# Ledger of designs, part 214: VH-VL binders against NAD kinase (nadK)

Target 1, 268 residues: NAD kinase (nadK), of Syntrophomonas wolfei subsp. wolfei (q0aze0)
Amino acid sequence: MKIILVNNRFKENTEKKAQEIAGQLSALNVEVIIDNGLDEPYAGTVDFIMVLGGDGTMLRAARRYGQRAIPVLGVNMGTVGFLSNIEINELAEYLPLILREEYSLEARMMLEVAVFQQQSLLTRVFCLNELLLRSNSPRMLSFALEISGQKLEPYRGDGLIVSTTTGSTAYSLSAGGPIADPQLDAFIVTPVASHIINKRPLVVSPEREISLHLLEEREAIIGIDGQIKMDFGAENRVLIKRAPHPLLMVNLKAKPFFTSIDRSLQRQ
Short names: E, the ipSAE of ESMFold2; O, the ipSAE of OpenDDE; V2, 0.75 times the mean of E and O plus 0.25 times the DockQ between their complexes.

## First folded at step 15 (VH-VL)

Design HH5 (from EE17 with heavy chain F107W; framework fv_oberotatug; at its last look DockQ between E and O 0.79; V2 from the best seeds 0.76)
Fold by ESMFold2, look of step 15:
Structure HH5 (fold): chain C 268 residues (1-268), chain A 123 residues (1-123), chain B 107 residues (1-107)
Amino acid sequence: as target 1 above (268 residues)
Amino acid sequence: EVQLVESGGGLVKPGGSLRLSCAASGFTFSNAWMSWVRQAPGKGLEWVGRIKSKMDGGTTNYAAPVQGRFTISRDDSKNTLYLQMNSLKTEDTAVYYCTTVPKYGKWLAFDIWGQGTLVTVSS
Amino acid sequence: DVQMTQSPSSLSASVGDRVTITCRASQSISRYLSWYQQRPGKAPNLLIYKASNLESGVPSRFSGSGSGTDFTLTISTLQPEDFATYYCQQSYERPWTFGQGTKVEIK
């Protein structure tokens, strides 16, 4: 059995605990690959991914490995968020369930984001929470949104969020979007500081294709999961689809979403 | 009122086949992991096999003595667990229980049990 | 395979007695151990999971302890309904295995 152990190199405690856990797993004849974010994602076959840290570390793991249909376990090392399942101090006792695959899986929809320059593909990125389009200057944006070829009236404002249901409790919420059940598959399209009153958040079928482009020459950016930033201009467009594979999140303990919303949001 | 009720037991000659059913009620069967456990008359308990929910992959695992001869299946529309027993041997004579295996919190204990159904394999 | 060995195989006791049953695993199973009660002619029922956790509805006179290879089930004050056979079971690795049973009989 081969496991990727994902940590955040900017938190020394996670780095030391990752080495400690790798040693424990190696003693059980488990091969461990440590991913601290600096090197390219491990390309070989892997059975399981452990994420040591909070929601941010999980977002990076999802972008790197989420399309590979590998079970991913969030292990909390601090403040409990939306994406961790067990605490670090109980990991040793749960290892028999992990190693024998005696766990439940929860599928979480991801976005596939393709950015073009004219007709050329510039980049393709997968994300768990959201894509943000926003102005990178003091001026507002004018931009077009198309949903499966249907052109909506132009948008004007600071930007737009296209979120998964998992991302509904992140930036989309702050911008006025609804809280959604993460087990639903949907896009949530949330305007950011819209100057047009009739532009309300939209909940859109995951089967749709969403397209964005600028209607005027303006400096804008595309943000991915609040962690990746890329320039976006009038020569660009972005296409957003449901990713081919969901993130497969491991559940070892029940984590009731609805009865814990207030507590979990206080940790955002 | 959680309940599991086995049926389909009876007398079968060696080499024969038999299908057991377990009717579930009072809980969401489609979310549950289910197991079969057997007990030869006057003897102890022996795990037979386990099936996960379809949402969790629907995978099955069997104890070695029944591997290749027994098949566990489920019909979530009927809230029913099945055990297909082929190539039966006299050693398979037992009361067969269906059980639940909680996904969370109990580390794979068998928490809910049916009343059992007797299978007798005799010439 | 993990072998589970119970001791004693049977015992005689009176109502009100403190009864202790032991279970030994052939290798460490952490706390992946459950205890079951089976009254004559009836299906087993879960008493204890995770070595020491009482199943809902089980009387507090039952308790479990242990970790690793050695486990105990204790009935602090034996009642008439407690005359039964008791089984331990490991869930550490497949195949999941039971002890051979301990029959608690009236004296």
Scores: ipSAE 0.691, ipTM 0.869, lowest interface PAE 1.5, mean pLDDT 91
Fold by OpenDDE, look of step 15:
Order: sequence, then C-alpha cells, then structure tokens
Structure HH5 (fold): chain C 268 residues (1-268), chain A 123 residues (1-123), chain B 107 residues (1-107)
Amino acid sequence: as target 1 above (268 residues)
Amino acid sequence: EVQLVESGGGLVKPGGSLRLSCAASGFTFSNAWMSWVRQAPGKGLEWVGRIKSKMDGGTTNYAAPVQGRFTISRDDSKNTLYLQMNSLKTEDTAVYYCTTVPKYGKWLAFDIWGQGTLVTVSS
Amino acid sequence: DVQMTQSPSSLSASVGDRVTITCRASQSISRYLSWYQQRPGKAPNLLIYKASNLESGVPSRFSGSGSGTDFTLTISTLQPEDFATYYCQQSYERPWTFGQGTKVEIK
C-alpha cells in the first residue's frame, strides 16, 4: 500500500505529525509520500490519501489529487471544519480499517473550471468548493450567466459564486446561499451582493454547464476554493462543469451533518 | 422493521450448485455492506464472505474455504443479496445467514441477521 | 488467520450469577472485537461491538472489556433468557473469525 500524507508546511504541528505518521506507516510496510504543498503533486500511483489539517488542506488535496479517484481521508488536527472525518487521536484505531480497505466512501461532486482567453484555454482546474467571480474594485460587475445555453438576465453585483453542495457551507453560505446536503450533486449559484435586492441563489443540475463572462471592461478576479486567484477580464470566459470524477472521501465514522451544522457554523 | 430473510437452501449432492437469496427490508439495502456467515450443525460460526455497497466499490471478499467456488452478488433494485455456491462439498453443509455489516460506527460487527437457511450437501 | 479462543467452552451457572467469558486473539486486534449471543435454534444477536460498546436494545447487564488480545464478556446478573451460546468475533483483518463459542448452561 502506498499513501500520500497531505499536510500544510506552514503549520508546524501538521508537518511534525506527518513525519510521525509516516514513520508509523513505514513500520507497517506502507510506502508513504508526504505532500506539504511545496512541490508538484505526486504523479505516481497511490492507494490512499490522508489529509492532516483542516478544510483548507483538504481543498488543496482535492485540487491536487481529486481527479485521480483515490480515497481521501480528512484527519482533523484541532480545527473547525466540514471536511474532516476523524480526529488525529482516532487515527491509530481506524488505521486497521484503512490498511485493509474496510472503509466506506462518500462521493463529493467537484467542479471542473475552465478559464479561457477568447478561444484559448488558460487553465483547467478541479475544485471541491467553489469558483468565485468577484470585482477587483469597489465598483459592481456586470456579467453574463449562461446555463446550458440559456442566457439569463445580466447580473450586476460584486460577484457570483458557483459552488458544489460541499461548498455550500463555505463562501456560498456567507453570501446567502442555501445549505445543501453533501450527498446531493448540484451546482449552487449564489450572487454576491447583487444589485437586485433578494436575488435568489440557483440550485442547478450537475448535468448542466455554467458559463460566465464580463459584459464590460472591468477588473475582476476569479477565485477557486479561496486559494487560487487569477485575473479575469472582458476577454475571458469561464466554463464550469461537473468534474468527471467526484472526490472519494473516506467515511470511517458517521457524521450527522444536519444536526451538527449549527454548531459547526457557530464555531467558524 | 428491519428484516433479512434467507431462502434457497436445500439438499444438494457434492459437486452440485445452489443459489441462496436474502431479501432485505426495513433499511436502505443499497447502502449496506452485506455478509454471509454459516454455521455447520452443532458447530460455531464461520464467516463466508462480504460484499460492499456499490458506492463503496461493490467489492467482494471470501473466506479461503469457499474462495473460487462461492460468489456473492447483490441486486439493489430487488433489495436482495445472493450467494452462488458451486462445486459444493460436504463440509459446506451449514445454516447460512445473511448479515449486515455497518459501513461505519460498529467496526464491522454483524448487527442484523436473518433466520438462516439450511444447506445440506450429501451424497 | 487470527484465531479466537474462548474460555471456557461451556459453563454452568444459576440465575443471578455473575458470568464471565474470555476471548483471546492469536494476535493483537485492537478493539475490533464483537460479542454475539445465540439461543438454540435462533440466529446470533449482536451484543457488544468495539470490545465494549453495548448494542442498542441489549440489556445493561451485558458488558465487554479488553483490548489487544484479551477480551471479556460479562453478564452481571444472569437471567433465564441468557442461557445461550456466546461467540466473540474479530474484525481486525480478513478473514473475520469467530471464537469457538461458550455455552452457558443452567446449573
């Protein structure tokens, strides 16, 4: 068995713990690769990914490895979030299940985000939470939203979020989006400070495609999972699809999402 | 009410084949891991094999004595678990139980059992 | 394979007695140990999982303890319906294996 340990190099405790766990796994004849985000994603075949840290680390791991259909376990290290399944102190007890592949999976839809410069593809990324289109100035944006070829009325506002159901409890929520069941596949399109009062979020089928572009020359940015940022202008288009592969999140223990949602949100 | 009901047991000659069924009700079968456990007359319990849910890959694992001869499958549309038994041996004589295996929380304990169906392999 | 050895194979007890059954694994299985009760002519019922967790609906007179290789099922006050055969089972690694059983008989 080969396992990637994903940690955050900027968090010393996760680095240290990754080393410790690596040692333990090595002693069990498990090959371990540590990914602290400094280098490119490991290109070799692996069987399992452990993410040591919080939601941010999971999001990074998902972007780096999610398309490879590898089981990903979130191991919380004292942070508050929605994407960890077990606590670090529980890892030892669940390790036998992991090593013997006696774990359950939860498929989480990811976004495929393609950014174009005119007709040229600039970048394509997969992400677990959301794409954000946001003004890079105090002025509102005017932008076009198209869903499966259906052109909606132009949006005016600070921006727009296209989120997965997983991401519904992230920035989309702060922007007034609905909380969605993570087991549901859907896009959540949430306006950010729309000029139209009470502009409603849209829940969109994962079978549809979402296109965005600016209707005016303005400075804008797109953000992905709050970690990737790139400039976005009138010459750019973004196409959002359901990723061809979901993130396979390891579910070692039941987490009552809805009964704990209030508690979790209050802690953030 | 959660229930598992086995059927298909009976008398078969060595080398013969038999297909057991387990009808599930009262829970979301498609999400459940399932196992077969057998018990020879007057003997203890023996795990036969396990099948995961489709979402979890639907993979099967078997005990060594039945490996290559028995096949576990499932039809989620019918809420039914199957055990195809080929090349049956006298030592396969047992009551066969279908059981649920919680996906998480109980560390692979068998929390629900059917009443069992008797398979007798005899010449 | 992990071998599970129960002790004793059988015991006689009276209603009201404290009964203790031991299960030993041939190697460490952490807490991946379950206990089952099987009454004559019936299917087994889960009593304890994770070595010490009481299954829902199981009377509190049943308790489990242990970790690693040595485990114990205890019936604090034996009741008439408790006369049965008890099995331990490890789920640490495949094949999942059971103890040979402990028959609790009426004295």
Scores: ipSAE 0.802, ipTM 0.900, lowest interface PAE 0.7, mean pLDDT 94
ESMFold2 (binder alone), look of step 15: mean pLDDT 94; pTM 0.954

Design HH6 (from EE17 with heavy chain G105N; framework fv_oberotatug; at its last look DockQ between E and O 0.88; V2 from the best seeds 0.80)
Fold by ESMFold2, look of step 15:
Structure HH6 (fold): chain C 268 residues (1-268), chain A 123 residues (1-123), chain B 107 residues (1-107)
Amino acid sequence: as target 1 above (268 residues)
Amino acid sequence: EVQLVESGGGLVKPGGSLRLSCAASGFTFSNAWMSWVRQAPGKGLEWVGRIKSKMDGGTTNYAAPVQGRFTISRDDSKNTLYLQMNSLKTEDTAVYYCTTVPKYNKFLAFDIWGQGTLVTVSS
Amino acid sequence: DVQMTQSPSSLSASVGDRVTITCRASQSISRYLSWYQQRPGKAPNLLIYKASNLESGVPSRFSGSGSGTDFTLTISTLQPEDFATYYCQQSYERPWTFGQGTKVEIK
């Protein structure tokens, strides 16, 4: 069996623990690839991904590996978020279930984000939480939102968030969006500091295509999961769709999302 | 009110085939992992096989004595688990129980059991 | 395969007695052990999971202990309905296997 072990090299406790766990797995004849974020994503075939850390480390794992239909387990290392399933001190006890594939899977919708310059594709990325379009200057943006070819009234403000239901508890929440059941597939479209009174968040079918472009020259940024940043200008547009594959999250313990909402948000 | 009711047992000659059914009620069958366990007359319990829910991949696993001869399937629209038994042998004579296998918290213990159905394989 | 060996194979006891049944695994199974009761002519039912956790609706006179290779089921004060055969079972690795059973009979 071959496992990718994802950690965050900037949090020393996760790096040390990753080495310890890799040693334990190697003693069980499990081949381990460590992904600390420095190198390109591992391109070879693997059976399982174990994420050591919080929601941020899971977001990176989802972007790197989420389209490959590989089971992904979140292992909490301290700060309880929305994407971990077991605690690090429980890992040894649950390891027999992992190695013998005796676990349940939960599918989480991802976004496919394509950024264009003129007619040319610049990049295509996948994300678990959200795309953020925001101003990169003191001036607000004027931008167009299209949903399946339907042009909405222009937006004016600091920006816009297009999130998954999983992302509903991240930046979208801070901008006034609803908390959504992560078992639903949907886009949540949340304006950021809209100058246009009563632009409300929208909940949109996952079958729709969402397009954004600027209506005048301004310096803007596209943010992906709060971790990737790229410049965005009047010559660009972005197209957002449901990704071809969901993230396959491993559940070893039941996840009582609704009874845990307040506790999880307080830990951010 | 959770119930599992097996049916389809009976007398069959060696080399024959038989299909057992297990009707489930009182829980969400489509989310459940299900198993068959058998007990030869006067003997102990023996695991036969397990099927996961379709959402979890629908995979099946079998004990070695029945591998290649028995097939577990499910029909979620009818809340029914099946055991297709082919190339039956006299050592397959047993009461066959269907059971649930909880995904969480119980480390795969068999928590709900039906009352069983008798399969007799003899000349 | 993991073999599960129960001791004793049978025992004779009176109502009110403390009864202890042991189960030994041929290799470490951590706490992946469950206990079942089968009354004469009835289907088995789960008593204990995770070596020591009492299943809902099971009387508190039943308890389980152990980890690794050695496990114990205890009935603190035997009742008339407890005369049955008891099985341990490992779920650590497939094939999931049962002990041979321990028959608890009235003296």
Scores: ipSAE 0.691, ipTM 0.867, lowest interface PAE 1.5, mean pLDDT 91
Fold by OpenDDE, look of step 15:
Structure HH6 (fold): chain C 268 residues (1-268), chain A 123 residues (1-123), chain B 107 residues (1-107)
Amino acid sequence: as target 1 above (268 residues)
Amino acid sequence: EVQLVESGGGLVKPGGSLRLSCAASGFTFSNAWMSWVRQAPGKGLEWVGRIKSKMDGGTTNYAAPVQGRFTISRDDSKNTLYLQMNSLKTEDTAVYYCTTVPKYNKFLAFDIWGQGTLVTVSS
Amino acid sequence: DVQMTQSPSSLSASVGDRVTITCRASQSISRYLSWYQQRPGKAPNLLIYKASNLESGVPSRFSGSGSGTDFTLTISTLQPEDFATYYCQQSYERPWTFGQGTKVEIK
């Protein structure tokens, strides 16, 4: 068995723990690769990914490895979030299930985000939470939203979020989006400070495609999962689809999402 | 009410084949891991094999004594678990139980059992 | 394979008695240990999972303890319906294996 341990090199405690766990796994004849984000994602085949840290680390791991259909376990290390399944102090107890592949999976839809300059592809990214289009100035954006070829009325506001259901409890929520069941596949299109009062979020079928472009020359940015940022202008287009593969999140413990949502949100 | 009902048991000659069924109701069968456990007359319990849910890969694992001879499958549209038994041996004589395997928090304990169906392999 | 050995194989007790059954694994199985009750002519019922967790609906007179290799099922006050055969089972590794059973008989 080969396992990637994903941690955050900027968090010393996660790095240290990754080393410790690596040692333990090695002693059990498990090959371990530590990914602290410094290098490119490991290109070889692996059987399991263990993410040590919080939601941010999971999001990075998802972007790096999510398209490879590898089981990903979130191990919380004292942070508050929605993407970890077990606590670090529980790992030893659940390790036998992991090593023997006696774990269940939960498929989480990811976004495929393609950013174009005219007809040229600039970048394609898979992400777990959301794509954000946001003004890079105090001025509102004017942009076009198209869903499966249906052109909506031009939008004016600070921006727009296209989120997965997983991402519904992230930035989308702060922008007034609905909380979605993570077991549901859907896009959540949430306006950010629309000039139209009560501009409603859209819940969109994962079978549809979403496209965005600016209607005027403005300074804007694209944000992905709050970690990747790129400039976005009038010459750019963004196309959002359901990723061809979901993130396979390992569920060692049942988590009562809805009964704990209030508590979790209050902690953020 | 959660229920598992086995059927298909009976008398068969050594070398013969038999197919057991387990009808599930009262829970979301498609999400459940399932196992077969057997009990020879007057003996203890023996795990036969396990099948995961489709979401979890639908993979099967078997005990060594039945490996290569028995096949576990499922039809989620019918809420039915199957055990195809080929090349049956006298030592396969047992009551066969279908069971659920909890996915969470129970460390793979068998929490739901059918009443079992008797398979007798005899000349 | 992990071997599970129960002790005793059988015991006689009276209603109201405290009954203790032990299960030993041939290697450490952490807390991957379940206990089952099987009444004559019936299917087994889960009593305890994860060594010490009481299954829903199971009377509180049943309790489990242990970790590693040595485990114990305790019936604090034996009731008439408790006369049955009890099995321990490890789920630490495949094949999942059961103890040979402990028959609790009426004295």
Scores: ipSAE 0.850, ipTM 0.924, lowest interface PAE 0.6, mean pLDDT 94
ESMFold2 (binder alone), look of step 15: mean pLDDT 94; pTM 0.958

Design HH7 (from EE17 with heavy chain G105S; framework fv_oberotatug; at its last look DockQ between E and O 0.85; V2 from the best seeds 0.00; counts 0 for: pae E 2.3 > 2)
Fold by OpenDDE, look of step 15:
Structure HH7 (fold): chain C 268 residues (1-268), chain A 123 residues (1-123), chain B 107 residues (1-107)
Amino acid sequence: as target 1 above (268 residues)
Amino acid sequence: EVQLVESGGGLVKPGGSLRLSCAASGFTFSNAWMSWVRQAPGKGLEWVGRIKSKMDGGTTNYAAPVQGRFTISRDDSKNTLYLQMNSLKTEDTAVYYCTTVPKYSKFLAFDIWGQGTLVTVSS
Amino acid sequence: DVQMTQSPSSLSASVGDRVTITCRASQSISRYLSWYQQRPGKAPNLLIYKASNLESGVPSRFSGSGSGTDFTLTISTLQPEDFATYYCQQSYERPWTFGQGTKVEIK
C-alpha cells in the first residue's frame, strides 16, 4: 500500500505529525509520500490519501489529487470544519480499516473550472468548494451568466459564486447561499452583493454547464476555493461543469451533517 | 422494522449448486454492506463472505473454504442479497445467515441477522 | 488467520450469578472485537462491538472489556434469558473469525 500524507508546511504541528505518521506507516510496510504543498503533486500511483489538517488542506488536496479517484481521508488536527472525518487521536484506531480497505466512501462532486482568453484555454482546475468571480475594485461588476445555453439577465454586483454542495457551507453560505446536503450533486449559484437586493441563489443540475464573462472592461478576479487567485477581464471566459470524477472522501466515522450544522457554523 | 429473511436453502447433492436469497426491509439496503455467515449443525459461526455497497465499489471478499465456489451478489432494486453456491461439499452443510455490516462506528460488527436458511449437502 | 479462543467452552451458572467469558486472539486485534449471543434455534444477536460498546437494546448487565489480545464479556447478574451460547468475533482482518463459542448452561 502506498499513501500520500498531505499536510500544511506552514503549520508546524501538521508537518511534525506527518513525519510521525509516516514513520508509523513505514513500520507497517506502507510506502508513504509526504505532500506539504511545496512541490508538485506526486505523479505516481497511490492507494490512499490522508489529509492532516483542516478544510483548507483538504481543499488543496482535492485540487491536487481529486481527479485521480483516490480515497481521501480528512484527519482533523484541532480545527473546526466540514471536511475532516476523524480526529488525529483516532487515526491509530481506525488505521486497520484503512489498511484492510474496509472503509466507506462518499462521493463529493467537484467543479471543473476552465478559464479562457479568447478561444485559448488559460487554465483548467478541479476544485471541491467553489469558483468565485469578484470585482477587484469598489465598483460593481456587470457579467453574463449562461446556464446550458440559457442566457440569464445580466448580473450586477460584487460577484458570483458557483459552488458545489460541499462548498455550500463555505463562502457561498456567507453570501447567502443555501446549505446543501453534501450527498446531493448540484451547483449552487450565489450572487455576491447583487444590485438586485433579493437576487436568489440558484440550485442547478450537475448536468448543466455554467459560463461567465464580464460585460464591461473591469478589473475582476477569479478565486478558487479561496486559495487560487487569478486576474479576470473582459477578454476572459469561464466555463464551469461537473468534474468527471468526484472526490472520494473516506467515511470511517459517521458524521451527522444536519444535526451538527448549527454547531459547526457557529464555531467558524 | 429492520428485517432480513433468507430463503433458498434445501437439500443438494455434493457437486451441486444452490442459490440463497436474502430479502432486506426496513433500511436502505443499497447503502449497506452485507455478509453471509454460516453455522454447521452443532458448531460455531463461520464468516463466508462480504459484499460492499455499490457506492463503495461493490467488492466482495470470501473466506478461503468457499473462495472460487461461492459468489455473493446483490440486487439493490429488489433489496436482495444473494449467495450462489457452486461445487457444494458436505462440509458446506450449515445454516446460512445474511447479516448487515455497519459501515460506521461499529468496527464491522454484524448488527442485524436473518433467521437463517438451512443448506444440507448430502449424497 | 486470526484465531479466536474462548474460555471456557461451557459453564454452568445460576440466575443471579456473575458470569465472565474470555476471548483471546492469536494476535493483537486492537478493539476490533464483537460479542454475540445465540439462543437455541435462533440467530445470533450482537451484544458488544468495539470491545466494550453496548449494542442498542442490550441490557446493561452485559459489558465488554479488553484490547489487544485479551477480551472479556461479563454478565453482572445472570438472567433466565441469558442461558445461551456466546461468541466473540474479530474484525481486525479478513477472514473475520469467531471464537468457538461459550455455552452458558443452567446449574
Scores: ipSAE 0.872, ipTM 0.939, lowest interface PAE 0.6, mean pLDDT 94
Fold by ESMFold2, look of step 15:
Structure HH7 (fold): chain C 268 residues (1-268), chain A 123 residues (1-123), chain B 107 residues (1-107)
Amino acid sequence: as target 1 above (268 residues)
Amino acid sequence: EVQLVESGGGLVKPGGSLRLSCAASGFTFSNAWMSWVRQAPGKGLEWVGRIKSKMDGGTTNYAAPVQGRFTISRDDSKNTLYLQMNSLKTEDTAVYYCTTVPKYSKFLAFDIWGQGTLVTVSS
Amino acid sequence: DVQMTQSPSSLSASVGDRVTITCRASQSISRYLSWYQQRPGKAPNLLIYKASNLESGVPSRFSGSGSGTDFTLTISTLQPEDFATYYCQQSYERPWTFGQGTKVEIK
């Protein structure tokens, strides 16, 4: 069996802990690849991904590996977030379930984000939480939103968030969007500081296509999961769809979403 | 009230076939992993096999003595678990129990049991 | 296969006695052990999972302990309804296997 360990090398003691876990797994005849973010994602066949850290480390793992249909387990190393399943001190107890594939999977919708310059595709990325369009200057943006070819009245404000239901507890929440059950598949479209009062958050079928472009020349950016940033201008357009594959999150313990909301949000 | 009710047991000759049913109620059957466990008269318990929920892949695993002869299936629309037993042998004589296997946090213990149905394989 | 050996195979005890049943695995099974009670003519029912966790609705006089290869089930004050056969079971590795049983009978 071959496992990728994804860690955050800049978190205190995390790199040493990843090496210790790799040693423990190797002693059990498990081949281990450590992904600390410095190298390109491992391209070979793997059976399982362990994410050692919080929600941010999981977001990186999802972007790097989420379209490969590999089971991904979140292992908490401190602050409990929304995306970890077990604690690091429980890992030894749960290894038999992992090695024997005695676990269940939960599918989490991802976004496919395609950014164009004129008619040319510049980049395609996948994300677990959200795409943010925002101003990169003190001036407001004027931008167009289309949903499956249906043009809404122009937006004016600081920007817009298009999130998954998993992302509903991230930036979308701070911008006034609803908390959504992550078992639902949907887009949540949340305006940021809109000057148009009737621009309320929208919950949109995952079968729709969402398109954004600027209506005037302004400096803007596209943010992905709060971790990737791209310049965005009047020559650009972004197309957002449901990604072809969900992130396959491993469940070893039941983690009731609704009873944990306040506790998890306090930790962010 | 959670219940599992087995049926379909009876007398059968060696080499014969029999299908057991387990009717489930009081819980969401389609989410559950299910198992069969048997007990020969006057003897201990023996695991027969397990089926995962369809959402988790619907895969089955069997104990070696029944591999290739027994098939576990489920019909989520009827909340029913099945055990198809082919090429029966006298050593298959037992009370057959259906059980649930919690997929979280109980380390695969069998938490809910039916009352069992007797299968007798004799000439 | 992981073999599970229970000791004793039977015992006689009086109401109010403290009863201890042991279970030994042929290899380490961590805490992947459960205990079941089977009353005469009835189906088994789960008492203990994860070696020491009490199943909901099971009286507190039952407790489990152990890890690795050696496990115990303890009944602190035996009651009339506790006269039954008790089985341990490992879930560490398929095939999942049971001990041979321990019959607890009235003295």
Scores: ipSAE 0.562, ipTM 0.806, lowest interface PAE 2.3, mean pLDDT 91
ESMFold2 (binder alone), look of step 15: mean pLDDT 94; pTM 0.954

